# Designs tried in a protein design chat: VH-VL binders against Lon protease homolog 4, chloroplastic/mitochondrial (LON4). Part 9

Target 1, 223 residues: Lon protease homolog 4, chloroplastic/mitochondrial (LON4), of Arabidopsis thaliana (Mouse-ear cress) (q9m9l7r79to301)
Amino acid sequence: VIALPLPHKPLIPGFYMPIYVKDPKVLAALQESRRQQAPYAGAFLLKDDASSDSSSSSETENILEKLKGKELINRIHEVGTLAQISSIQGEQVILIGHRQLRITEMVSESEDPLTVKVDHLKDKPYDKDDDVIKATYFQVMSTLRDVLKTTSLWRDHVRTYTQACSLHIWHCLRHIGEFNYPKLADFGAGISGANKHQNQGVLEELDVHKRLELTLELVKKEV

## First folded at step 6 (VH-VL; framework fv_mosunetuzumab)

Design x2 (from a4 with light chain T59R)
Fold by ESMFold2-Fast, scan of step 6:
Structure x2 (fold): chain C 223 residues (1-223), chain A 121 residues (1-121), chain B 112 residues (1-112)
Amino acid sequence: as target 1 above (223 residues)
Amino acid sequence: EVQLVQSGAEVKKPGASVKVSCKASGYTFTDYYIHWVRQAPGQGLEWIGWIDPYSGGTKYNEKFKGRATLTADTSTSTAYLELSSLRSEDTAVYYCAREYDYGSGDYFDYWGQGTLVTVSS
Amino acid sequence: DIVMTQSPDSLAVSLGERATINCKSSQSVLYSSNNKNYLAWYQQKPGQPPKLLIYWASRRESGVPDRFSGSGSGTDFTLTISSLQAEDVAVYYCQQYYSYPTFGQGTKVEIK
């Protein structure tokens, strides 16, 4: 799959993300992918190894245009997201996150645009009837309900969630009550005010109980 | 309520390909991984791989890489196993099986009835 | 690959008597973070697909008779049928799901 670098945050499963692709070769490859009825790419967060504690978005965007092939693969996180290409309009590409991916190797012919082989990742099986994970799940759900009712966080983040949580807050409250454990963890992390490293940690966590615990930490900060 | 219904028995020549279908009903097809398991006559169970109908993602037992292809059609709630370069040792009953409860375990609550694939010359 | 080994290969038990089937994994299937054993048991009757009996080593699937029980932890597991009935004649398989699924070779249970 084509590897798309993300400068500011990882793509969490279930969320929309607009990106701006200035490279005509990358845009052409994405359009061809959609035409072949394989409308998927990999979306991978950039590493911060060459940056100060805080980097400007302008500086990060300039770096993206220079990173190709080997240099790009060394500057992106190994774990990313299978991204459905929902639309392409000019330079704007709308991605929908589906599932976690891990880069296994670079395709030797594909330095520009970078093409990688990936493993499709799957959550470690969990016992949904275990009292401990169930307790954590309900804590995440109750905290999210409190956050969505009492703060303005939902205005900024829930609008990007694919299950129509942006229509009305009460629709969102109803929908989250029906989420399974992985989906609730992903949703909570995605709407939280978490920094990119925290969200990358959530994306990389295949143990569903640990992911719910990470999400709980993130959403508790908002209450 | 929940059912997995497979296509009928197939007889193939060595070197041919076979495509087995598994139609799901009674649940949301995209919420559960579908696994494929085979059983040679009088022998035990052997895992082939899984498909996530939501993402189209797959994982294969190393023994079947390059010969097995798992696909799913969400519009018809149907999963498919295609096995190429058939050999006599591929003679087996092939089962599709649903992963337990929303991906919570790689153990299987519902199984298709099985499809006998016979490879003979 | 985690190799699953069952014993015995076949077992003849009189009606009403206890049947005991053992399953050994080549490595532990106990996950330390949740303290769960990633092990299931299936029953297969001739001409039928396998039927789930036990999961998480000891939890009985809904609709499975009380006479079936699972026990064990780590690498050594047991399926017990406390009082064998005629309809229990079948082949029984253990399966690990700690990594990619692997099955034991099966134990055939017959009436003596």
Scores: ipSAE 0.627, ipTM 0.819, lowest interface PAE 1.8, mean pLDDT 86

Design x3 (from a4 with light chain W56Y)
Fold by ESMFold2-Fast, scan of step 6:
Structure x3 (fold): chain C 223 residues (1-223), chain A 121 residues (1-121), chain B 112 residues (1-112)
Amino acid sequence: as target 1 above (223 residues)
Amino acid sequence: EVQLVQSGAEVKKPGASVKVSCKASGYTFTDYYIHWVRQAPGQGLEWIGWIDPYSGGTKYNEKFKGRATLTADTSTSTAYLELSSLRSEDTAVYYCAREYDYGSGDYFDYWGQGTLVTVSS
Amino acid sequence: DIVMTQSPDSLAVSLGERATINCKSSQSVLYSSNNKNYLAWYQQKPGQPPKLLIYYASTRESGVPDRFSGSGSGTDFTLTISSLQAEDVAVYYCQQYYSYPTFGQGTKVEIK
């Protein structure tokens, strides 16, 4: 799959993300992917510089335009997201996150845009009847319902989740009651005020109970 | 009522390919992984791979990698197994099976009725 | 691959008596983070697909009679049928899902 670097935050499964692709070669490759009935790319968060300096958005975007091939693969996180290419309008590409991916190898060092082979990751099995994980799930659910009812801070993120949730907040309150454990963890992390490192940690956590615990800490901070 | 209904028996010559279908009903097709398992006559069960109908993602048993292709058509709620370069030892009943509760583990609550594939000259 | 070995290959048990089937894995299927054993048991009758009986080594699937029970941890597991009924004549398979799914060779249960 084409590897798309994300400068500001990872793509969480179930969320929409608009990106702006200025490189005409990358845009052309994404358009071709859609024509081949394979409307998918890999979306990978860019690693921080070793200095941990405060970088402006424009500085980060300039670096992305220059990074290619082996240099790019060394600057992105190994775990990312399978992204459905929903639409392409000029330089704007709308991505929908589906599942976690892990880069296994680069297809070719000379390729432009960067193309990688990936493993499609699957959550580690969990026992949905276990009382401990069930208790964590209900804590996340309760906290999310409270946050969605009492604060406006997460409204922008809720609008990027699903069509049902983006229409009105009360639809989300009903809808999340039907979420399975992984979906609830992803939803909660995605609408939280978490920084990119915290959200990357959630994305990388394939143990569902641990992911729910990570999400719980993120959503509790908003109460 | 959850059902997985598979296509009918196939007879193929060595070197041919076969495509078996598995039509799901009674649940949201994209909410569950579909696995494929085969059983040679009088023998045990052998896992082939899984597909996530939501993402199109797949995983294969190394033994079948390069010969098996798993696909899914969400518009018809149908999963497919295509096996190429058939050999006589591929003669088996092929099952599709639904993974128990999305993502909870690679164990199976509902199975198709099975499709007998016979490879003979 | 994790190799699953069942014993015995077949057994004959009188109606109403206990049937015991053993399953051994070549490596532990206990996931330390949640303390769960990733092991399932299936029943297969002639001409039918397998039917799930037990998952996570000891959790009985809804609708499965109480006479079926699973036990064990790590590498050694047991399926017990406490009082064999005529409809229990079948081949029974253990399956691990700690790694890619692998099945035991099956144990055929018949009435004496």
Scores: ipSAE 0.141, ipTM 0.671, lowest interface PAE 5.8, mean pLDDT 85

Design y11 (from a4 with light chain Y98D)
Fold by ESMFold2-Fast, scan of step 6:
Structure y11 (fold): chain C 223 residues (1-223), chain A 121 residues (1-121), chain B 112 residues (1-112)
Amino acid sequence: as target 1 above (223 residues)
Amino acid sequence: EVQLVQSGAEVKKPGASVKVSCKASGYTFTDYYIHWVRQAPGQGLEWIGWIDPYSGGTKYNEKFKGRATLTADTSTSTAYLELSSLRSEDTAVYYCAREYDYGSGDYFDYWGQGTLVTVSS
Amino acid sequence: DIVMTQSPDSLAVSLGERATINCKSSQSVLYSSNNKNYLAWYQQKPGQPPKLLIYWASTRESGVPDRFSGSGSGTDFTLTISSLQAEDVAVYYCQQYDSYPTFGQGTKVEIK
């Protein structure tokens, strides 16, 4: 799959993310991929610069456009997200996150765009009827309902979810009530005020109970 | 009622490819991983791989990597196993099976009826 | 690869008597973080697909008679049929799911 670097946050499964692709070679490859039956790419968070580097957002975008091949693979996190290419309009590409990926190797070290081989990651199985994980799930659900009901700012974040909650909060609350454990953990993290490192940690956690616990910490900070 | 209905028996020559279908009904197709397991005559069960119909993601048993291809068509709620470069030892009943509640375990609550694939000269 | 070994390969038990099938894994299938054993049992009758009986080593699937029970932890597991009925004649398989699924070779249960 084509490896797409993300400068500001990881793509959480279930979420939309608009990106801007200025490199015509990368853009052409994404357009070609979209013509296939399964138009997918890998989306990987860019690693931080050394502590001595204080790049602005615009400088980060310039660096992103310059990184190629081995230099790029050394600057992205190994765990990312399988991204469906939903639409391409000019330079804007809309990605939909599906599942976690791990980079296993490069297909070609010198090619532009960077193409990598990946393992599709799967959550560690869990006993959904265990009282401990069930309790954590209900705490996350309860906290999310409270936050979504009491803060208007979360409404803008929620609308980036692929099965976007409608204009009314009660429709959204009803929708999330049907989420399984992994989906609730991902949703809660994705709409939280978490920084990119916290969200990357959630993305990398394949133990569903531990992921729910991470999400609970993030959403509790919002109350 | 949850059902997985597979395509009919196939007879193939060595070197050919076979494509087995598994049509799901009675549940939301994209909510459950579909696994493929085969059973050679008089032998035990051997796991081939899984597909996530939601993402299209796949995982294969190393033994079948490069020869097996798992796909899914969400518009028809149908999963497919294609096995290429067939050999006599690929003669087996091939099962599709639904993973127990999405992500809760690689153990299987519903199975297709099986498809006999016979490879002979 | 986790190798699953069942014993015996076959056994004959009289109606109403107890049948015991053993399953051994080449490495532990107990996950320390949740203290669960990633082990399932299936029943397969001739011409039919396998049917789930037990998961998490000891949890009985809905609709499965209570004469079927699973026990064990780590590497050694047992499926017990407390009072064999005629309809229980089948091949039984254990399966681990701590890593990619692997099955035991099967144990054939017959009536004496």
Scores: ipSAE 0.627, ipTM 0.815, lowest interface PAE 1.6, mean pLDDT 86

Design y12 (from a4 with light chain Y97W)
Fold by ESMFold2-Fast, scan of step 6:
Structure y12 (fold): chain C 223 residues (1-223), chain A 121 residues (1-121), chain B 112 residues (1-112)
Amino acid sequence: as target 1 above (223 residues)
Amino acid sequence: EVQLVQSGAEVKKPGASVKVSCKASGYTFTDYYIHWVRQAPGQGLEWIGWIDPYSGGTKYNEKFKGRATLTADTSTSTAYLELSSLRSEDTAVYYCAREYDYGSGDYFDYWGQGTLVTVSS
Amino acid sequence: DIVMTQSPDSLAVSLGERATINCKSSQSVLYSSNNKNYLAWYQQKPGQPPKLLIYWASTRESGVPDRFSGSGSGTDFTLTISSLQAEDVAVYYCQQWYSYPTFGQGTKVEIK
């Protein structure tokens, strides 16, 4: 799949994300994917510049548009999201997050845009009837209900969620009651005030109970 | 009623390809992974791979990588297994099977009736 | 790959007697974080697909008679049929899903 770098936050499954693609080669490749009935790309968060010395005070302006091939692959997180290309209008591309992906290798070093081979990731199986994970699930649910009821600030966050949870608080509260464990964890993280590193941690956590625990920590901060 | 209904028996020559279908009904097709498992006559069960109908993602048993292709058509709620370069040892009943509950793991609550594929000269 | 080995390959048990089938995995299928064993048991009768009996090593599937029970942890597992009935004549398979699925070779249960 085409690897799309995300500078500010990872794409959480179930959410919309608008991105701006200025590179005409990348835009053309995404338009071709949609035309060929393969409307998917991989969305990967950019790593912080871990190779830079703390003494370097040079301009740190984003050079994302100049990163190509192996240079780009070395600057994105290995785990990302399968992104459906919902629409392309000018430079704006709307992505919908589906499942987690892990980059295994680059398809071609000479190819522009960057194309990578991926493993489609699957959550570590869990016993949904286990009392411990059920308890964590209900704590997340209870905390989310409290967050959603206490302020209208949540409205901007839930508007980017794909499953009809953007209209009215009562419909949203009822709808999330139907969420399975992974979906609740992802939803809670996505509407939380988590920074990009915290959200990347949620995305990378395939153990559903641990992911629910991470989400619980994030949503508790909102109460 | 949840059902997985497979295509009929096939007889193929060595070197040919076979494509087996598995039509799902009675549930939301994209909510469950579909696995493929085969069983040679009088022998045990061998896992081939899974497909996620929602994402189109697949995972293959290394033994079948390069020969097996799993696909799914969400408009008809049908999963497919295509096996190429057939050998006599590929003679088996091929089953599609649905994963037990989302997230509970790769064990199987509903199975298709099986498709006998015979490879003979 | 995790290799599943069953014993015995076949056994004959009189009606009403206990049947015991063993399953060994080449490595542990116990996940320490949730303390669960990723092991299932299936029953297969001639001309039919396998039928799920037990999952999570000891949890009985809905509709499965109480005479079927699973036990064990880590690498050693047992399926017990406490009082064999005529309809229990079948081949039984263990399966792990700690990694990608692998099955035991099967144990044929017959009436003596």
Scores: ipSAE 0.573, ipTM 0.802, lowest interface PAE 2.3, mean pLDDT 85

Design y3 (from a4 with light chain S99T)
Fold by ESMFold2-Fast, scan of step 6:
Structure y3 (fold): chain C 223 residues (1-223), chain A 121 residues (1-121), chain B 112 residues (1-112)
Amino acid sequence: as target 1 above (223 residues)
Amino acid sequence: EVQLVQSGAEVKKPGASVKVSCKASGYTFTDYYIHWVRQAPGQGLEWIGWIDPYSGGTKYNEKFKGRATLTADTSTSTAYLELSSLRSEDTAVYYCAREYDYGSGDYFDYWGQGTLVTVSS
Amino acid sequence: DIVMTQSPDSLAVSLGERATINCKSSQSVLYSSNNKNYLAWYQQKPGQPPKLLIYWASTRESGVPDRFSGSGSGTDFTLTISSLQAEDVAVYYCQQYYTYPTFGQGTKVEIK
């Protein structure tokens, strides 16, 4: 798959993310991928530069233009997200996160665009009837319901999630009540005020109970 | 009623490819991983791989990597196994099987009836 | 790959008597974080696909008679049929799902 570097935060499964692709070769490759009935790319968070902070937009743009092939693969996190290419309008590409990916190797000897071979990751199986994971799930659900009753958090964070929460709070609360354990963990992390390192940690955690615990810590900070 | 219904028996020449179908009904197709498992006559069970119909993601047993291709068509709720470069050792009953609850374990609650693939010259 | 080895390869048991099937894994299938054993048991009758009996080493699938029970932890597991019935004549397979699924070679249960 084409490897797309993300400068500011990882793509959490279930969320929309608009990105701006200024490199016409990358943009053309994404358009071709959609034509081939394989409208997917890998989305990977950029690692922090040891010599400089890459969090500024202008510095990040310069870095993205400079990094090609093997240099780029060494500057992105190994674990990322399978991203469906929902739309392309000019330079704007809308991604939808599906599941976790791990880069195994670089495919293209050409530096433009970076193409990688990936393993599709699957959550470590869990016993859904286990009382301990059930208890953590209900704690996350309860805390999330409290957070969602806060007007600004509800409106600012939930709109990027792929499953529509209606304007009425009760519809949103009912909707999340039907989420399975992994989906609730992902949703809660994605709407939290977590920094990129915390969200990357959630994305990398394939143990669903541990991921729910990480999410619980993140959403508790919002109450 | 949950059902997985597979295509009929196939007889192939060595070196050919075969494509087996598995049509799901009675549940939301995209909510469950589909696995493929084979059984040579009088032998045990061997796992081939899984597909997630929701994401299109796949995982293969290394033994079959490069020869097996798993696909799914969500419009018809049908999963497919294509096996290429067939050898006589590939003669087996091929099963599709539904993973128990989405993500909760690589063990299988419902199985297709099986498709016998015979490879002979 | 985790290799699953069953014993015995076959056994004959009289109606109403206890049948015991053993399964050994080459590596532990116990996950320390949740203290669960990633082990399932299946029943297969001639001409039929396998049927799930037990998962998480000891949890019985809905609709499976209570005479079937699973036990064990780590590398050594047992399926017990407390009072064999005529319909229990089948081949039984253990399966680990700690890594990529692998199955035991099967144990054939027959009436004495």
Scores: ipSAE 0.628, ipTM 0.819, lowest interface PAE 1.8, mean pLDDT 86

Design y4 (from a4 with light chain Y100W)
Fold by ESMFold2-Fast, scan of step 6:
Structure y4 (fold): chain C 223 residues (1-223), chain A 121 residues (1-121), chain B 112 residues (1-112)
Amino acid sequence: as target 1 above (223 residues)
Amino acid sequence: EVQLVQSGAEVKKPGASVKVSCKASGYTFTDYYIHWVRQAPGQGLEWIGWIDPYSGGTKYNEKFKGRATLTADTSTSTAYLELSSLRSEDTAVYYCAREYDYGSGDYFDYWGQGTLVTVSS
Amino acid sequence: DIVMTQSPDSLAVSLGERATINCKSSQSVLYSSNNKNYLAWYQQKPGQPPKLLIYWASTRESGVPDRFSGSGSGTDFTLTISSLQAEDVAVYYCQQYYSWPTFGQGTKVEIK
């Protein structure tokens, strides 16, 4: 798949993310993928380093225009997200996150745009009837309901999740009540005020109970 | 209610390829991983790989890498196993199986009826 | 890869008596973080696909009679049929799902 670097935060499964693609070759490749009805790319968070630490968005965007092939693959996290290309309008591309991916290798014949081979990741299996994980799930759900009812997070963050959550808080609360354990963990982390490193940690955590615990900690800070 | 219905028996010559289908019904096809498992006559079960119909992602047993290809067509709720460069040792009943409750583990609640593939000259 | 070994290869038991099948994994299938054993048992009757009996080492699948029970932890597991019925004549397989799936060689259960 085409590897798309993300400068500011990882793409959490279930969320929409607008990105701006300035490289005409990358943009053309994404348009072609969408036309071929293979409308997917990999979205990977850009690593921090000494030269990029505390850099502005403009500096980060300038670096993205210069990073190609092997240099780019060394500057992105190996765990990312399978992203559906929902729309392309000029330089703006709207991505929808689906599943976690791990880069296994660079496609040697493709340096621009960077194309990588990936493993599609599965959550570590869990017993959904186990009382311990069930208790953690209910704590996350309860805390999320409280957060969504008492804070501005509903307006500020949930609007980037789905159209269902943009209609009314009641519809959003009904929708999340039907979430399975992984989906609830992802949703809660994505709407929290977590920094990019915390969100990347959630994305990388394939143990669903541990991911729910990480999400619970993030969401509790909002109450 | 939930059913996995496989294509009929095949007889192939060594070196040929075979494509077995597995049509799912009674549930949301994209919510469950589909695995392929084979069983040689009088022998035990051997895992071939899985496909996630939602993402198109696959994983293969190393023994079958390069010869097995797993695909899925979401418009027809059908999974496919294609096995190339057939040998006599590939003679087996091939099963598709649905992974129990998406995310809960690679163990299988519903199985197809099996497709006998015979490889002989 | 994890190798699964069953014993015995075949077992003849009288109707109404107990049948015990053992399964050993080459490494632990117990996940320390959740204390669960990633182990399933299947029944395969002649001419049929396998049928899930037990998962998480000891949880019975819906519709499976209570005479079937699973036990064990780590590397050593047991499937017990407390009172063998005629319809229980089958080959039984253990399967681990701690890593990519592997099955035992099977244990054939027959009536004496």
Scores: ipSAE 0.567, ipTM 0.798, lowest interface PAE 2.1, mean pLDDT 85

Design y5 (from a4 with light chain Y100R)
Fold by ESMFold2-Fast, scan of step 6:
Structure y5 (fold): chain C 223 residues (1-223), chain A 121 residues (1-121), chain B 112 residues (1-112)
Amino acid sequence: as target 1 above (223 residues)
Amino acid sequence: EVQLVQSGAEVKKPGASVKVSCKASGYTFTDYYIHWVRQAPGQGLEWIGWIDPYSGGTKYNEKFKGRATLTADTSTSTAYLELSSLRSEDTAVYYCAREYDYGSGDYFDYWGQGTLVTVSS
Amino acid sequence: DIVMTQSPDSLAVSLGERATINCKSSQSVLYSSNNKNYLAWYQQKPGQPPKLLIYWASTRESGVPDRFSGSGSGTDFTLTISSLQAEDVAVYYCQQYYSRPTFGQGTKVEIK
């Protein structure tokens, strides 16, 4: 799959993310993928953030333009997200996150855009009837409901979630009550105020109970 | 009720390819991983791989990598196994099986009836 | 790959008597973080696909008779049929799902 670097945050499963692709070769390759009815790419977070710079947007764009092939693969996290290419309008590409991927190798060092071989990752199986994981799930759910009811600070983040949470808070509260354990963990992390490294940690955690615990820590900080 | 219905028996020559189908009904097709498992006559069970019908993501047993291709068509709720470069040792009953409760276990609650693939010269 | 070994290869038991099937994994299938054993048992009758009996080593699948039970932890597991019925004549397979799924070679249960 084509490897798309993300500068600001990882793509969490279930969320949409608009990106701007200025490289004509990358844009053409994504358009060709849609034409061939293979509308997927890999989305991977850049791991180069060593400083907090409020003007990092311009700096990040310069880095993305400079990094190619093996140089780029060394600057992105190994674990990323299978991204459905929902639309392409000019330079704007809308991605929808599906499941975790791990880069296994680069297809060709000389190719532009970067193309990688990936393993499709799957959560470590869990017993959904186990009382311990069930208790953690209900704590995450309860905390999310409290935050969503109490403050509008997180409401803008639910707009980026693909499953019918944009209409009204009460529809969203009802809808998340039906989420399975991985989906609730991903949703809570994605709408939290977590930094990109915390969200990357959630994305990399294939143990669902541990992922729910990470999400609970992130969500509790908002209360 | 949940059902997985597979295509009929196939007889192939060595070197040919075979494509087996598995039509799902009675549940939301995209909510469950589909696995493929084969059983040679009088032998045990051997796992081939899985497909996530929602994402199209796949994983293969290394033994079958490069020869097996798993696909799914969400419009018809049908999963497919294509096995290429057939050899006599590929003679087996091929099963599709639904993974228990979307990612909660690589163990299987519903199985197709099986498709006998015979490879002979 | 985790290798699953069953014993015995075949077992003859009188109606109403207890049948015991053993399954050994080449490495532990106990996940320390959740304290669960990633082990399932299946029944397969001639001409039919396998049927799930037990998962998480000891949890009985809905609709499976009470006479079937699973036990064990780590590397050593047992399927017990407390009072063998005529319809229980079948081959039984253990399966681990701790890593890439692998099955035991099967144990044939028949009436004595």
Scores: ipSAE 0.500, ipTM 0.785, lowest interface PAE 2.6, mean pLDDT 85

